# Ledger of designs, part 23: VHH binders against Phosphopantothenate--cysteine ligase 2

Target 1, 323 residues: Phosphopantothenate--cysteine ligase 2, of Oryza sativa subsp. japonica (Rice) (q0j7n5)
Amino acid sequence: MAADPTTGGGEAESFFRAAPPLRDQDRVAGDLADFVARHSGSGGGGRLAGVVCVTSGGTTVPLEQRCVRYIDNFSSGQRGAASTEYFLKAGYAVIFIYRRGSKQPYCRFLPEDSFLDLFELGEESDIQVPESHAAVVKTAIRNYRKAIDEGLLLKLPFTTIFEYLQLLQMVGTAMNCLGRQGMFYLAAAVSDFYVPWESMAKHKIESASGPLNMQLNQVPKMLFILRKQWAPSAFCVSFKLETDPDILLQKAEAALRKYGMNVVVANELANYKDVVVMVTSNGRTTVRRPSKEDDVEEQLIDLLVEMHSEHIMQLNQDVHKLT
Short names: E, the ipSAE of ESMFold2; O, the ipSAE of OpenDDE; V2, 0.75 times the mean of E and O plus 0.25 times the DockQ between their complexes.

## First folded at step 6 (VHH; framework vhh_lunsekimig_d3)

Design y2 (from x4 with P98L; at its last look DockQ between E and O 0.83; V2 from the best seeds 0.00; counts 0 for: pae E 3.2 > 2)
Fold by OpenDDE, look of step 6:
Structure y2 (fold): chain B 323 residues (1-323), chain A 119 residues (1-119)
Amino acid sequence: as target 1 above (323 residues)
Amino acid sequence: EVQLVESGGGVVQPGGSLRLSCAASGFTFDRYVLYWYRQAAGIERELIASIYREGSTNYVDSVKGRFTISRDNSENTMYLQMNSLRAEDTGLYYCATLYWTSGKYEDYWGQGTLVTVSS
């Protein structure tokens, strides 16, 4: 029985209606609209390859409205951060939806725990970067500032599953006007289950009350809505992560068909940095990291850019057939 | 409710000038990109000018160098200075913004103001 596409829409609407409002929604909405507007016109002299939304990191599921405890869908954000850099290099404008505290573009090689080790005080108490780190830091700063100053990178932070999905809805609907020039690269680890806001405890759940019994609901399948309603002409890439390699490809193929994705990137938790499998309607392509010094994302993004280019060109043929 | 109200249209001779105004209400004006569209008779509405939040602007080639879009955030008003008007500039001019509401972005338009360039 083909799942009635109408039922999925209702569940999603209910979800968004019940969710807490996005903080600074008006600001975010304005920023996003402005960003898309800047990159929708042919008039900027540089041939923009397109606009891509990259999602990165993992979502939290609050257990309380005044959240002390949550369920974390852990992701470092390495995939999204690296991919963002390569999309920018490929000439895309990037909307980066990211988990707060996750890896950031151009910061992947900077120490997280020893941030202060990147700096020294000179004789006059000037802040300096040690020579050993100067090249890496300079490169990072140059690339990051270029992306920001040229208006090519918009960063949208999230923490909770509610925020993530609200941002995805906003970006999806905003990018609809771009048609086939829009791309979604959905690399975030998104929780499959959540606690509805209206049924959620307001305050910290106390242990004195006995054992905790809590029911989690399934998160609505927003990928389907993205493909059917928000941005139906966009090129969509999703990720499937499994711990069991025996079911990974089958699940990826199923996801491709179920949600109408252009590409599903299949990866195993154990080696996701080294190897991924691109699953499309035309078949499977394995992408392997050439060396430990290289990113698998470089080759992956090269292939996706090519596929997206083809996707854009198909539009031109359809318009010519209608005239 | 988002409202946009255009004014300043009229009849002008070729080579003349007009200044259009768009009074905005019902949203945080300084946070949104604004647009001028025009629609000539029998032709689809076209985007002619954009002004972004920080004040940068974009124009279609046909109006570049002749039209100037500007905004006054303190007055919630956008302007279009039109110089060196041509017969082909005749049409209804619309102010617009893209606004987030009820789970989607929607275009909001004014009623339009008529610009007629005729000898």
Scores: ipSAE 0.689, ipTM 0.880, lowest interface PAE 0.7, mean pLDDT 92
Fold by ESMFold2, look of step 6:
Structure y2 (fold): chain B 323 residues (1-323), chain A 119 residues (1-119)
Amino acid sequence: as target 1 above (323 residues)
Amino acid sequence: EVQLVESGGGVVQPGGSLRLSCAASGFTFDRYVLYWYRQAAGIERELIASIYREGSTNYVDSVKGRFTISRDNSENTMYLQMNSLRAEDTGLYYCATLYWTSGKYEDYWGQGTLVTVSS
């Protein structure tokens, strides 16, 4: 079958060779190298629980080079944003690869349509926050500023599948030096198909041209590439989302074995905020929020942190046994 | 082409000082973390100091308080001020960086500058 990781390797090289250049590549590459160095065992300056790459939101597939139309693999980014907050609380440094415009860490409380309601004009036209929002806004500012100023959070935006995979490649290869201290938390909704850049219409596709017929190529099997080539020692968490609950757990278990994931988090579309099932080689663990006022991510991250700690300790145990 | 060139090594008595320089070219110097490594005879290279783009630093315990890493982004040059030198500091000193190339990060090294601490 053509699902062989070796077959995907050739497609990956072709994909990156043909992709449009990543905007700000040199700046991003430098920032990322700096971030990883700060949080490595020799360069981090302190004890950390680990370094995690969180992916969040959904990719687009552009249909034109000067894009007006695109296919969107939608995700609000709620999972990734909330999880990033909990990873930071647990003492992780976080690389947050996110879809532009998706939910952001510490900003999940913001009203979708009423941004200006957070502000008012005070005396002499001073800008201030109404008392009704003051406590929430102050807490968000403190937590965000601390994460950024202490160099614990690096935010890397994407919109397209091209940008997403280019960023994932950079982060995956950069984090290889962290070995088992690295974690991947791959919560982004990633497109399975794309339009090759060279075969795209240069300008807006006109609807008056009749039926649209275009070839979509498969996106490279990034999970295989990450696990085999970029960061093989890292602790890897992926997500499986299905509308059909009858097949969800079977597909999650298959993905665990097929990709060699440490954890596959199974979600149903209808209740993904309420309950998830962590699928591991040792079995299943159900995580359920106590109420609608709680985040399911709190307990999920607590459990993942513990599992990651055990993953790190296996290296230490293996070294000890060589005596 | 990325190029790193160390200078400033030499022979010095215990308790003495040296200042090493690393002249860099061929990459965006001011956006990358820079490193000093040392290698004693017959031993693998060890990282001894790092300096980040905004000037914050990290050191291994054996050199902390005695060595100071710094950078001058306008001159594309990194420095290592080495004070209170000991015989154990003898070795080749390399500057290094991790630079993004097509599809991966690669290590770049200088040729090394020899520091000998002996009476």
Scores: ipSAE 0.377, ipTM 0.761, lowest interface PAE 3.2, mean pLDDT 85
ESMFold2 (binder alone), look of step 6: mean pLDDT 81; pTM 0.798

Design y3 (from x4 with N58K; at its last look DockQ between E and O 0.93; V2 from the best seeds 0.81)
Fold by OpenDDE, look of step 6:
Structure y3 (fold): chain B 323 residues (1-323), chain A 119 residues (1-119)
Amino acid sequence: as target 1 above (323 residues)
Amino acid sequence: EVQLVESGGGVVQPGGSLRLSCAASGFTFDRYVLYWYRQAAGIERELIASIYREGSTKYVDSVKGRFTISRDNSENTMYLQMNSLRAEDTGLYYCATPYWTSGKYEDYWGQGTLVTVSS
């Protein structure tokens, strides 16, 4: 029985209605609208390859409205951060939806725990970067500032599943006007289950009350809505992560068909940095990291950019057939 | 509630100048892209000028070099300086901004201000 596309829409609407409002929604909405508008119609000047939304990191599921405890869908954000850099390099404008505290573009090689080790005080108490780190830091700063100053990178932070999905809805609908020039690269680890806000405990759940019995609901399948309603002409890439390699490709193929994705990137938790499999309607392509010094994302993004280019060109053929 | 109020329209001779204003409220003005549209009689509304958050601007070819869009974020006001007006510039002028409401973006418009260029 083909899942009635109408039922999925209702569930999503209910979810958004019941969710807490996005913090600073008006600001976010303005920033996003401005970003998309600036990069709309740039097709004439030949410089912009497109606009891509990259999602990165993992979502939390709050157990309390005043959240002390949550369920974490852990992701470092390495995939999204690296991919963002390569999309920018490829000439895209990037909307980066990211988990707070996850890896950031151009910061992947900077120490997290020893940030202060990157700096020294000179004789006059000037802040300096040790010579050993100067080249890496300089490159990072240059690339990051270029992306920001040129208006090519918009960063949208999230923490919770509610925030993530609200941002995805906003970006999806905002990018609809870009048609086939829009791309979604959905690399975030998104929780499959959540506690509805209206049924959630307001305060910290106390242990004195005995064992905790809590029911989690399934998160609505927003990928389907993205493909059918929010941005139906956009090129969409999703990720499938499994711990069991025996079911990975089958699940990826199923996801491709179920949600109408252009590409599903299949990866195993054990080696996701080394190898990924691109699953499309035309078949499977394995992408392997050439060396430990290289990013698998570089080759992956090269292939996706090519595919997206083809996707854009198909539009031109359809318009010519209608005239 | 988002509100946009246009003013400054009137009757002007060819070659004349007008300055339109758009007073905005109900949203974070300095974060939004703003538009000027115009609608001539019997013609569809057309986008003629855009001003982005950082202050960069875009114009349609028909008004390029004659019209200047600007914004004052401290006053929540957008302007359109129109010089060298032509008969074809006659129409109702609207300011607009894309606004997020009820799960989608929609352009919000003012009531418009009438510009008539006639000899």
Scores: ipSAE 0.895, ipTM 0.961, lowest interface PAE 0.5, mean pLDDT 92
Fold by ESMFold2, look of step 6:
Structure y3 (fold): chain B 323 residues (1-323), chain A 119 residues (1-119)
Amino acid sequence: as target 1 above (323 residues)
Amino acid sequence: EVQLVESGGGVVQPGGSLRLSCAASGFTFDRYVLYWYRQAAGIERELIASIYREGSTKYVDSVKGRFTISRDNSENTMYLQMNSLRAEDTGLYYCATPYWTSGKYEDYWGQGTLVTVSS
């Protein structure tokens, strides 16, 4: 259904009106509202704290309502999971919007299909963690329990583009009350196109009927809506990933200007774990991990936290100027 | 349908006590932050107490030490115990919760219960 260009966010309204409802929406909405309300003045007098929404993993575009086939924007979720750990270390509360099955905070050391690999039988009645893994498992448990028990981490799963955008809308509008203390760290690989739910085949598309011809609608530019309408004062970080390094920085700079992002983090597929470039209106900053045993996210998050702190202090500086 | 129904208001002398109740339905009560608001005649509603999902509370200075917010998740009911009431506490008292509807969060309200502190 075509949007009326005279209404702000008309394509977004049409998208959400036509989307299948988010499962468990009321529980999610309650958890989110409570989480944001609890952290609106967090830290008290001792430490400036923020709330960050981290998006992680990749969306799917289902081709049937009873989905058998889908288009996948693959991402392991490594960036988002690692970044969440560093945001929590920096004193942030984190809303983690993640693709089901993607990498999780504090669990990145786990081997694939690995649950039983973390355990061994000691004596007939004892289950234990091998000495080679004991320290890392203990640290992960400590950090995870702290984040959960202190109410600093809220995890919101998605699979489809519909779920992702519904969660993003909910989080974006909920975080508006945080003003400059809110951050968006939009590392998820989000589909640009989708099959509208009402036009989607209900059941499996048959392969024996010949070539599959499909037209996909463009996903509304939700990043623009987030930045301009849902949470306009928030510190917004987006990502640009390209296989072609020759156009990467040009596209990152274009995205910065087009959407009014505070930072666009540029990386190429071949080395995104080793190096990223932070693109801002002030220029470019290259961030490299010291070795393959380090996370590039450690320094990236440290710099983003510093920039976010300056973003918050700019408000305070403007208030002092008026008084 | 979300329903919030306040009760327990009435006329009380200064220094007296009242206990307000808020019966809730139509949402997952135990997941939501809950609020009490107060509205004196001709004035905007004032948030006076909050209770979070995990049970912690927050109060505005004018009621701190005198009012106690609590919740009973098994009965979907929130309470406000009001002690040492003053004339300035007179007003309509609303329970509220931030509720998600049609693409936005907004506070959802009951009809209010009148508290009059007089003579």
Scores: ipSAE 0.640, ipTM 0.870, lowest interface PAE 1.2, mean pLDDT 86
ESMFold2 (binder alone), look of step 6: mean pLDDT 81; pTM 0.793

Design y4 (from x4 with Y105F; at its last look DockQ between E and O 0.73; V2 from the best seeds 0.70)
Fold by ESMFold2, look of step 6:
Structure y4 (fold): chain B 323 residues (1-323), chain A 119 residues (1-119)
Amino acid sequence: as target 1 above (323 residues)
Amino acid sequence: EVQLVESGGGVVQPGGSLRLSCAASGFTFDRYVLYWYRQAAGIERELIASIYREGSTNYVDSVKGRFTISRDNSENTMYLQMNSLRAEDTGLYYCATPYWTSGKFEDYWGQGTLVTVSS
């Protein structure tokens, strides 16, 4: 029987069947099972405001199985990294699915190209942090170690579209048991097309000939599958980024309705650090940072946490209606 | 194939002790959280103890201080040491784990071992 396009189930199964295996799948699955159990109401004492899966950075589409070339759907990971910090501050446990090499929580203000500038050799070749960076580095270490040592942050890296969607499926199905206490904050820049693994060149594609012709398949609409199958009760937030402001809010509203998202965060590439528009079923809310030294994510996360809290309480209200 | 087999149940007097075992196979035992559940007649299964992969534990209040969950990763076996048993501890005891298979997480269960606390 042919898959129902509105559910995306058949295309998703075909995608995963054709994907290369996720490296260390069993270890990742164990880590994830442990993390979710620890932060569920039945397994860990229930002290959290919620559990959120934050996706961050951009996916690649490999062009060869022994990959030398790939199509990159670039994102620095700034939105996801900053948001993770604010979710942790708000009392959430965070599963951070991130592109290897993208911005990391608590590391956003550290030098990108000058990593060794954070260190110098002291007396007897001891490793030290110069005074110019000492306060920033100390704060970053303290916050990061606290999040890790308290078991509040689980980091799951990806590079390819295959790894990303395999991790999202694993996390989505694992978080189903959390019901309304689960949130998805899907800030990653996800490729729309991919090269099926079995049709992919094994070795480097040579450039000696003329134009390169390749068949690309559409990546399944995993937001729909996540919303309908993997974690249907979760609070779901997605992002719409456009270079053309004339169509931005139209596309955000369309995505809200098409995928049944709770919130679509609309932003322009040119000013995404300064302002975003939250699109919900009851209207639009503009969030603007007070100054260039502030994060727009601070107010954005505060509002999302409030909306998520109301989402959780909706279950309790339905029970009291005696339906 | 994931399998969980409980053993060690039996009849014991109030105040007595009993040790349950859960032998596991078919998965990477040392990487997964493990659970003990209890089911009394006419009541839904209740999670009573958890042991996380690093060895930390969690218990419901009704068994805290009396029961001890532990794991031996070299033997792929989880244990539940039950001390100071009470009549209300009577029930069928299950071990369980959430496991990733076929594109989804599912809870895997043993068949249970019966504990009867009678006076």
Scores: ipSAE 0.532, ipTM 0.836, lowest interface PAE 2.0, mean pLDDT 86
Fold by OpenDDE, look of step 6:
Structure y4 (fold): chain B 323 residues (1-323), chain A 119 residues (1-119)
Amino acid sequence: as target 1 above (323 residues)
Amino acid sequence: EVQLVESGGGVVQPGGSLRLSCAASGFTFDRYVLYWYRQAAGIERELIASIYREGSTNYVDSVKGRFTISRDNSENTMYLQMNSLRAEDTGLYYCATPYWTSGKFEDYWGQGTLVTVSS
């Protein structure tokens, strides 16, 4: 029985209606609309390859409205951060939806816990970067500033599952006008379950009340809605992460069919940095990191860019057939 | 509620000039891209000028060099200076902005102002 596409839409609408409003929604909407508008016109001299939305990091599921406790889908954001750099290098404008505190583009090689070790005070108390780190820091700053100054990178932070899905909806609908020039690279770890806001405890759940019994609801299948309603013409890439390699590819193929993805990237938790499998309607492609110094994302993005280019060209053929 | 109100339209001779205004309310004006559209009789509405948040602008080729879009964020007002007007510039001119509402982006429009270029 084909799941009635109408039921999925209703569940999603209900979810968004019940969710807390996105903080600074008006600002986010304005920034997003402006970003998309600037990159929709062919008129800027440099041939923009397209606009890609990259999601990165993991979502939290609050257990309280005044949140002290939450369920975390842990993701470092390494995949999304690295991929963003390579998309920018490939000539894309990037909307980066990211978990607060996760890895950032061009910061992957910078120390997190020892940030101050990157700096020293000179004789006149000037802030300096040690020579040993100067080249790396300089490159990072150059690339990051270029992306920002040229308006090629928009960063949208999230923490909760509610914020993530609201941002995804906004970006999806905003990018719809780009048609096939739009791409989604959905590398975020998204919770499959959540506590509805209306049923959520307002305050910290007290331990004195005894054992905690809580029911989690399934998160609506937003990927399907993205493909069918928000941005139907966009090229969509999703990720499947499994701990069991025996079921990974089967699940990836199932996801491809179920949600109508162009590509599902399958990876194992144990070696996701070293190897990924691209699953498409045409088959499977294994991508391996050439060396420990290289990113698997470089080759992955090269392949995706090629596929996206083909996706864009198909539109031109259809328009010519209708004229 | 988002509101856009166009003004400044009228009848002008070929080669003449007009300045259109769009008064905006109900949203954070300085955060949004703004558009001028026009619609000639029997023709679909067309985007003719854009002004982005930082003040950069874009124009369609037919108005490039003749029209200038600008914004005053302190007054929540956008302008379109139209010079060297031609008969083909005749139409209803609309101010617009994309706005997030009810789970999607939609363009909000004013009522338009009529520009007639006739000898």
Scores: ipSAE 0.846, ipTM 0.939, lowest interface PAE 0.5, mean pLDDT 92
ESMFold2 (binder alone), look of step 6: mean pLDDT 81; pTM 0.791

Design y5 (from x4 with E106T; at its last look DockQ between E and O 0.66; V2 from the best seeds 0.72)
Fold by ESMFold2, look of step 6:
Parts: C-alpha cells; sequence; structure tokens
Structure y5 (fold): chain B 323 residues (1-323), chain A 119 residues (1-119)
C-alpha cells in the first residue's frame, strides 16, 4: 500500500518501498514468525513473563550505495546488551535488534582488542582458555547457549538506518499478536536524517570532485507508527539522552506525550551508566546503581518488569467494564 | 511466490486413519512455523496443530492424542497423521504459514484437501 490514510504512515510506506532490500529477508522473517508464534500462547502458566524487543547500538547513514563512507549515530550497545541479560533473567523471551559490532549479551566483559588473549595453545596444540578467564568465559557460554537453545533469544543484526527500520517494522507487526504481553525497549541510537537510496552516489565520493553536497531527508516518525498501528497494545519504552541536563526531563515528558510511550527513560550523556530517570504519566522515578561495579540496568529492568506485569493484567483488551 | 499444496484427503470410516501432506515452495521452509487448519461446513477455519522450527508442536484439545504433525525439511513437506477419526473431523484441511509481504505478516494457505468421515 503506497498510501493508506488509516495508518497515517504514507511517508513510512514510501520509505520502505524505496529502501534497499533487507539481506536475508525471507530467513529473518521466518525466524521471527516462528519465535513469536512459539511465545504467543494464552493461559500464562508462569513459564514466560513476557516478550520484549530490545534495540541496541547505533544506526549508520550510508553516503554511497557501494558504501565506503557513512554518518554514524554512536552507541556502544551497553544499555541494550545489559538489559537483555536482565530481561532473560526475569523470564522474558527477547528479540535483540542490534548494530553489528556493538556489545552483546553475556559478552560485555570482552575488550575490543583483547580477543586473542582469551586463547592459548595447550598440550598437543589444543586451543584453550587461560585459567584467568576460564570461569567468566564458561559462564558466558552457558548463559548464552541456554538462551539461544531454549528459544528465548533471537538476535537480528543491522548496520544501516534502512536495515534498522525494516527490522523494526517486521518485529512490530509480528509482535502485534502478543497484545499486552509484548514490550518494546527502544534503546538504539537512531538517525533522524538519511540520504534517500536512489539519490545516493553509487560509488565512493571522490574529494577531487569539489565540495561534498548531500540532501538529508528526515526519517519517518516510526515510534508513532509502532505505537498506533503496528503494536498498539504493547508496553513501549523509549530513551532520551541529552548533554544538557536542563532540558532533559522536559524533552522526555514531551516524548512521552507525543509518541504515547508508557515510559521514557531519561539519561545525561555524562552519567548514563550511573543514573536514569523513568518518566511516566504517573510521575518520575530515579534509578541509581549502588556502586560502579553494579549495572543501573538491574534495578531499571526490575521496575519495568513490575510495570509491564501491571500493564498485562489490565482488562482493556480482554474485558471492557464500565462503571 | 509461496505455494502450499495439500494432499491425502479422502473418505474413511469412523476409527480410521489418514495421512495428509503439505508440499511447500517459495520460502525458507525450515525457518517458518507451519500450521494445519480445518474447516467444517458453515464455520470458520480453526487452527488444530502447529509445528515450530525446533520441532516442538501444539494441538487443540479435540485432536490431542489422535493427530500428529511432523515436518521433513529436506523435502519441504509437512504431514498430519490423523488416527481414530470421528465424524466431527469431517472438513476441508489446510496447511498454512505466516509469510512476510507488503509490510505485514499474512497467513498463506493451500487450496485444501477434503476429509470425509462417514459410517
Amino acid sequence: as target 1 above (323 residues)
Amino acid sequence: EVQLVESGGGVVQPGGSLRLSCAASGFTFDRYVLYWYRQAAGIERELIASIYREGSTNYVDSVKGRFTISRDNSENTMYLQMNSLRAEDTGLYYCATPYWTSGKYTDYWGQGTLVTVSS
């Protein structure tokens, strides 16, 4: 559908139609449909607390179709990776939409340039993990394999703004059948602007061609479409990050109302690992980690799980009652 | 183009058995959840069995213990073994899968295969 006045997403549909094809779309769509179907049962026997889509890392905006250069919205993926671990611990199934190369669940202890230091040659040329890392690596493998093999974690990678939004649309529409059991935890750093694919240079832009001119179009308002059309019953959490603390809470409250979020998590760039403020229609709640060795995400996810549990128990979708 | 073709229907006596097949093409068969639905005359299609990528299954109560869903990913074929058939099992049987197209998931269906349980 190129234009559908009921959805309010005509520019979004145009965006998707013009976007480059998502790599492995059929396989990804199948994996996702299977994952959601497996976890969409009614009756709630206590096996599963909910299903959450966590987005993590930052998008790129390519400058060439055969891309050498891009504009990057930086995020390490720390928030999303840590939160995924805590959601899994809380009994959620997780769809993890992540930037390739960003921090991963159960692997946050890995430094970027130390990979080979995790291995050594043992007796008879066996490859092994040094004893200094063995317990941590064993625990990480065990937790990760449990999550994957038990069908509780589905990982969907992206690099570009095109891939990210295509995956978000796919997951949003797939999770609609979960109703209130679904949560969106939208921690990815998403570009506000992009270069339209067909207006983009095919090959590397050469400096000898003079000044670089490019047209950046606004990315469609996908949070609105997610909340109103793709998964209207889901519990939705978004993030606001600002360098200026004086405007942070005002912007978070505006986003709450503008997009109809259930929670907006407000952070300052300078201290986002230490403290966050949860902004809801009922007010604000400050969450602080007890020490630098703790994750602020532990208490944050505990509170979100409680709020989501209350959201699930509401009768708005199952039975309407009027007083 | 997603194609699903059911076969194996027919007329059987109560207590009899049939095995239905669903031949599939046009999608990554081994990655998708697959369903069997049935439709009796004058009522809506009902989901009766599901098989997931990892091989786990789900059934409605009315067929549990009598019907077995299975899949052969090497032949892109799903099966429904129906035992201890009853008159109320009479209907048109469809295989289905939720497929991504046009910005949403839509169930794709075969043409159906007729199962008649008559005394």
Scores: ipSAE 0.632, ipTM 0.869, lowest interface PAE 1.2, mean pLDDT 85
Fold by OpenDDE, look of step 6:
Structure y5 (fold): chain B 323 residues (1-323), chain A 119 residues (1-119)
Amino acid sequence: as target 1 above (323 residues)
Amino acid sequence: EVQLVESGGGVVQPGGSLRLSCAASGFTFDRYVLYWYRQAAGIERELIASIYREGSTNYVDSVKGRFTISRDNSENTMYLQMNSLRAEDTGLYYCATPYWTSGKYTDYWGQGTLVTVSS
């Protein structure tokens, strides 16, 4: 029985209605609209390859409204951060939806816990970067500032599953006007289950009350809605991560068909940095990191950019057939 | 409720000038990109000018160098200075902004103001 596409829409609407409002929604909405508007016109001198939304990091599921405890879908954000850099390099404007505290573009090589070790005080108490780190830091700063100053990178932070999905809805609907020039690269680890806000404990759940019994609901399948309603003409890439390699490709293929994705990137938790498999309607392509010094994302993004270019060109042929 | 009200339209001779105004209410004006559209008779509405939040602007080639879009955030008003008007500039001019509401972006429009360029 083909799942009635109408039922999925209702569940999603209910989810969004019940969710807490996005903090600074008006600001985010304005920023996003402005960003998309800047990159929708053919008239800016440099041939923008397109606009891509990259999602990165993992979502939390709050157990309380005043959240002390949560369920974490852990992701470092390495995939999204690296991919953002390569999309920018490829001439895309990037909307980066990211988990707070996850890896950031151009900061992947910077120490997380020892950030201060990158700096020293000079004789006049000037902040300096040791010579050993100067080249890397300079490159990072240059690239980051260029992306920001040129208006090519919009960063949208999230923490919770509610915030993530609200942002995805906003970006999806905002990018609809871009048609086939829009791309989604959905590399975030998104919880499959959540506690509805209306049923969630308001305060910290007390241990004195005995064992904790909690039911989690399934998160609505927003990828389907993205493909069917929010941005139906966009090129969509999703990721499938499994711990069991025996089921990975089958699940990826199933996801491709179920949600109508252009590409599903399949990866194993054990080696996701070294190897990924791109699954499309035309087949499978394995992408391997050439060396430990290289990013698998570089080759992956090169292939995706090519595929997206083809996707854009198909539109031009259809318009010519209708005229 | 988001509201946009255009004014300043009229009849002008070729080579003349007009200044259009768009008074905005019901949203945080300084946070949104604003557009001027025009619609000539029998032709689809076209985007002619954009002003972004920080004040940068974009124009279609047909109006570039002749039209100037500006905004006064203190007055919640956008302007379109039109110089060197041509017969082809005749049409209804609309102010617009994308606004997030009820889970989607919706373009809000004014009622338009008529610009007629005729000898």
Scores: ipSAE 0.851, ipTM 0.943, lowest interface PAE 0.5, mean pLDDT 92
ESMFold2 (binder alone), look of step 6: mean pLDDT 81; pTM 0.796

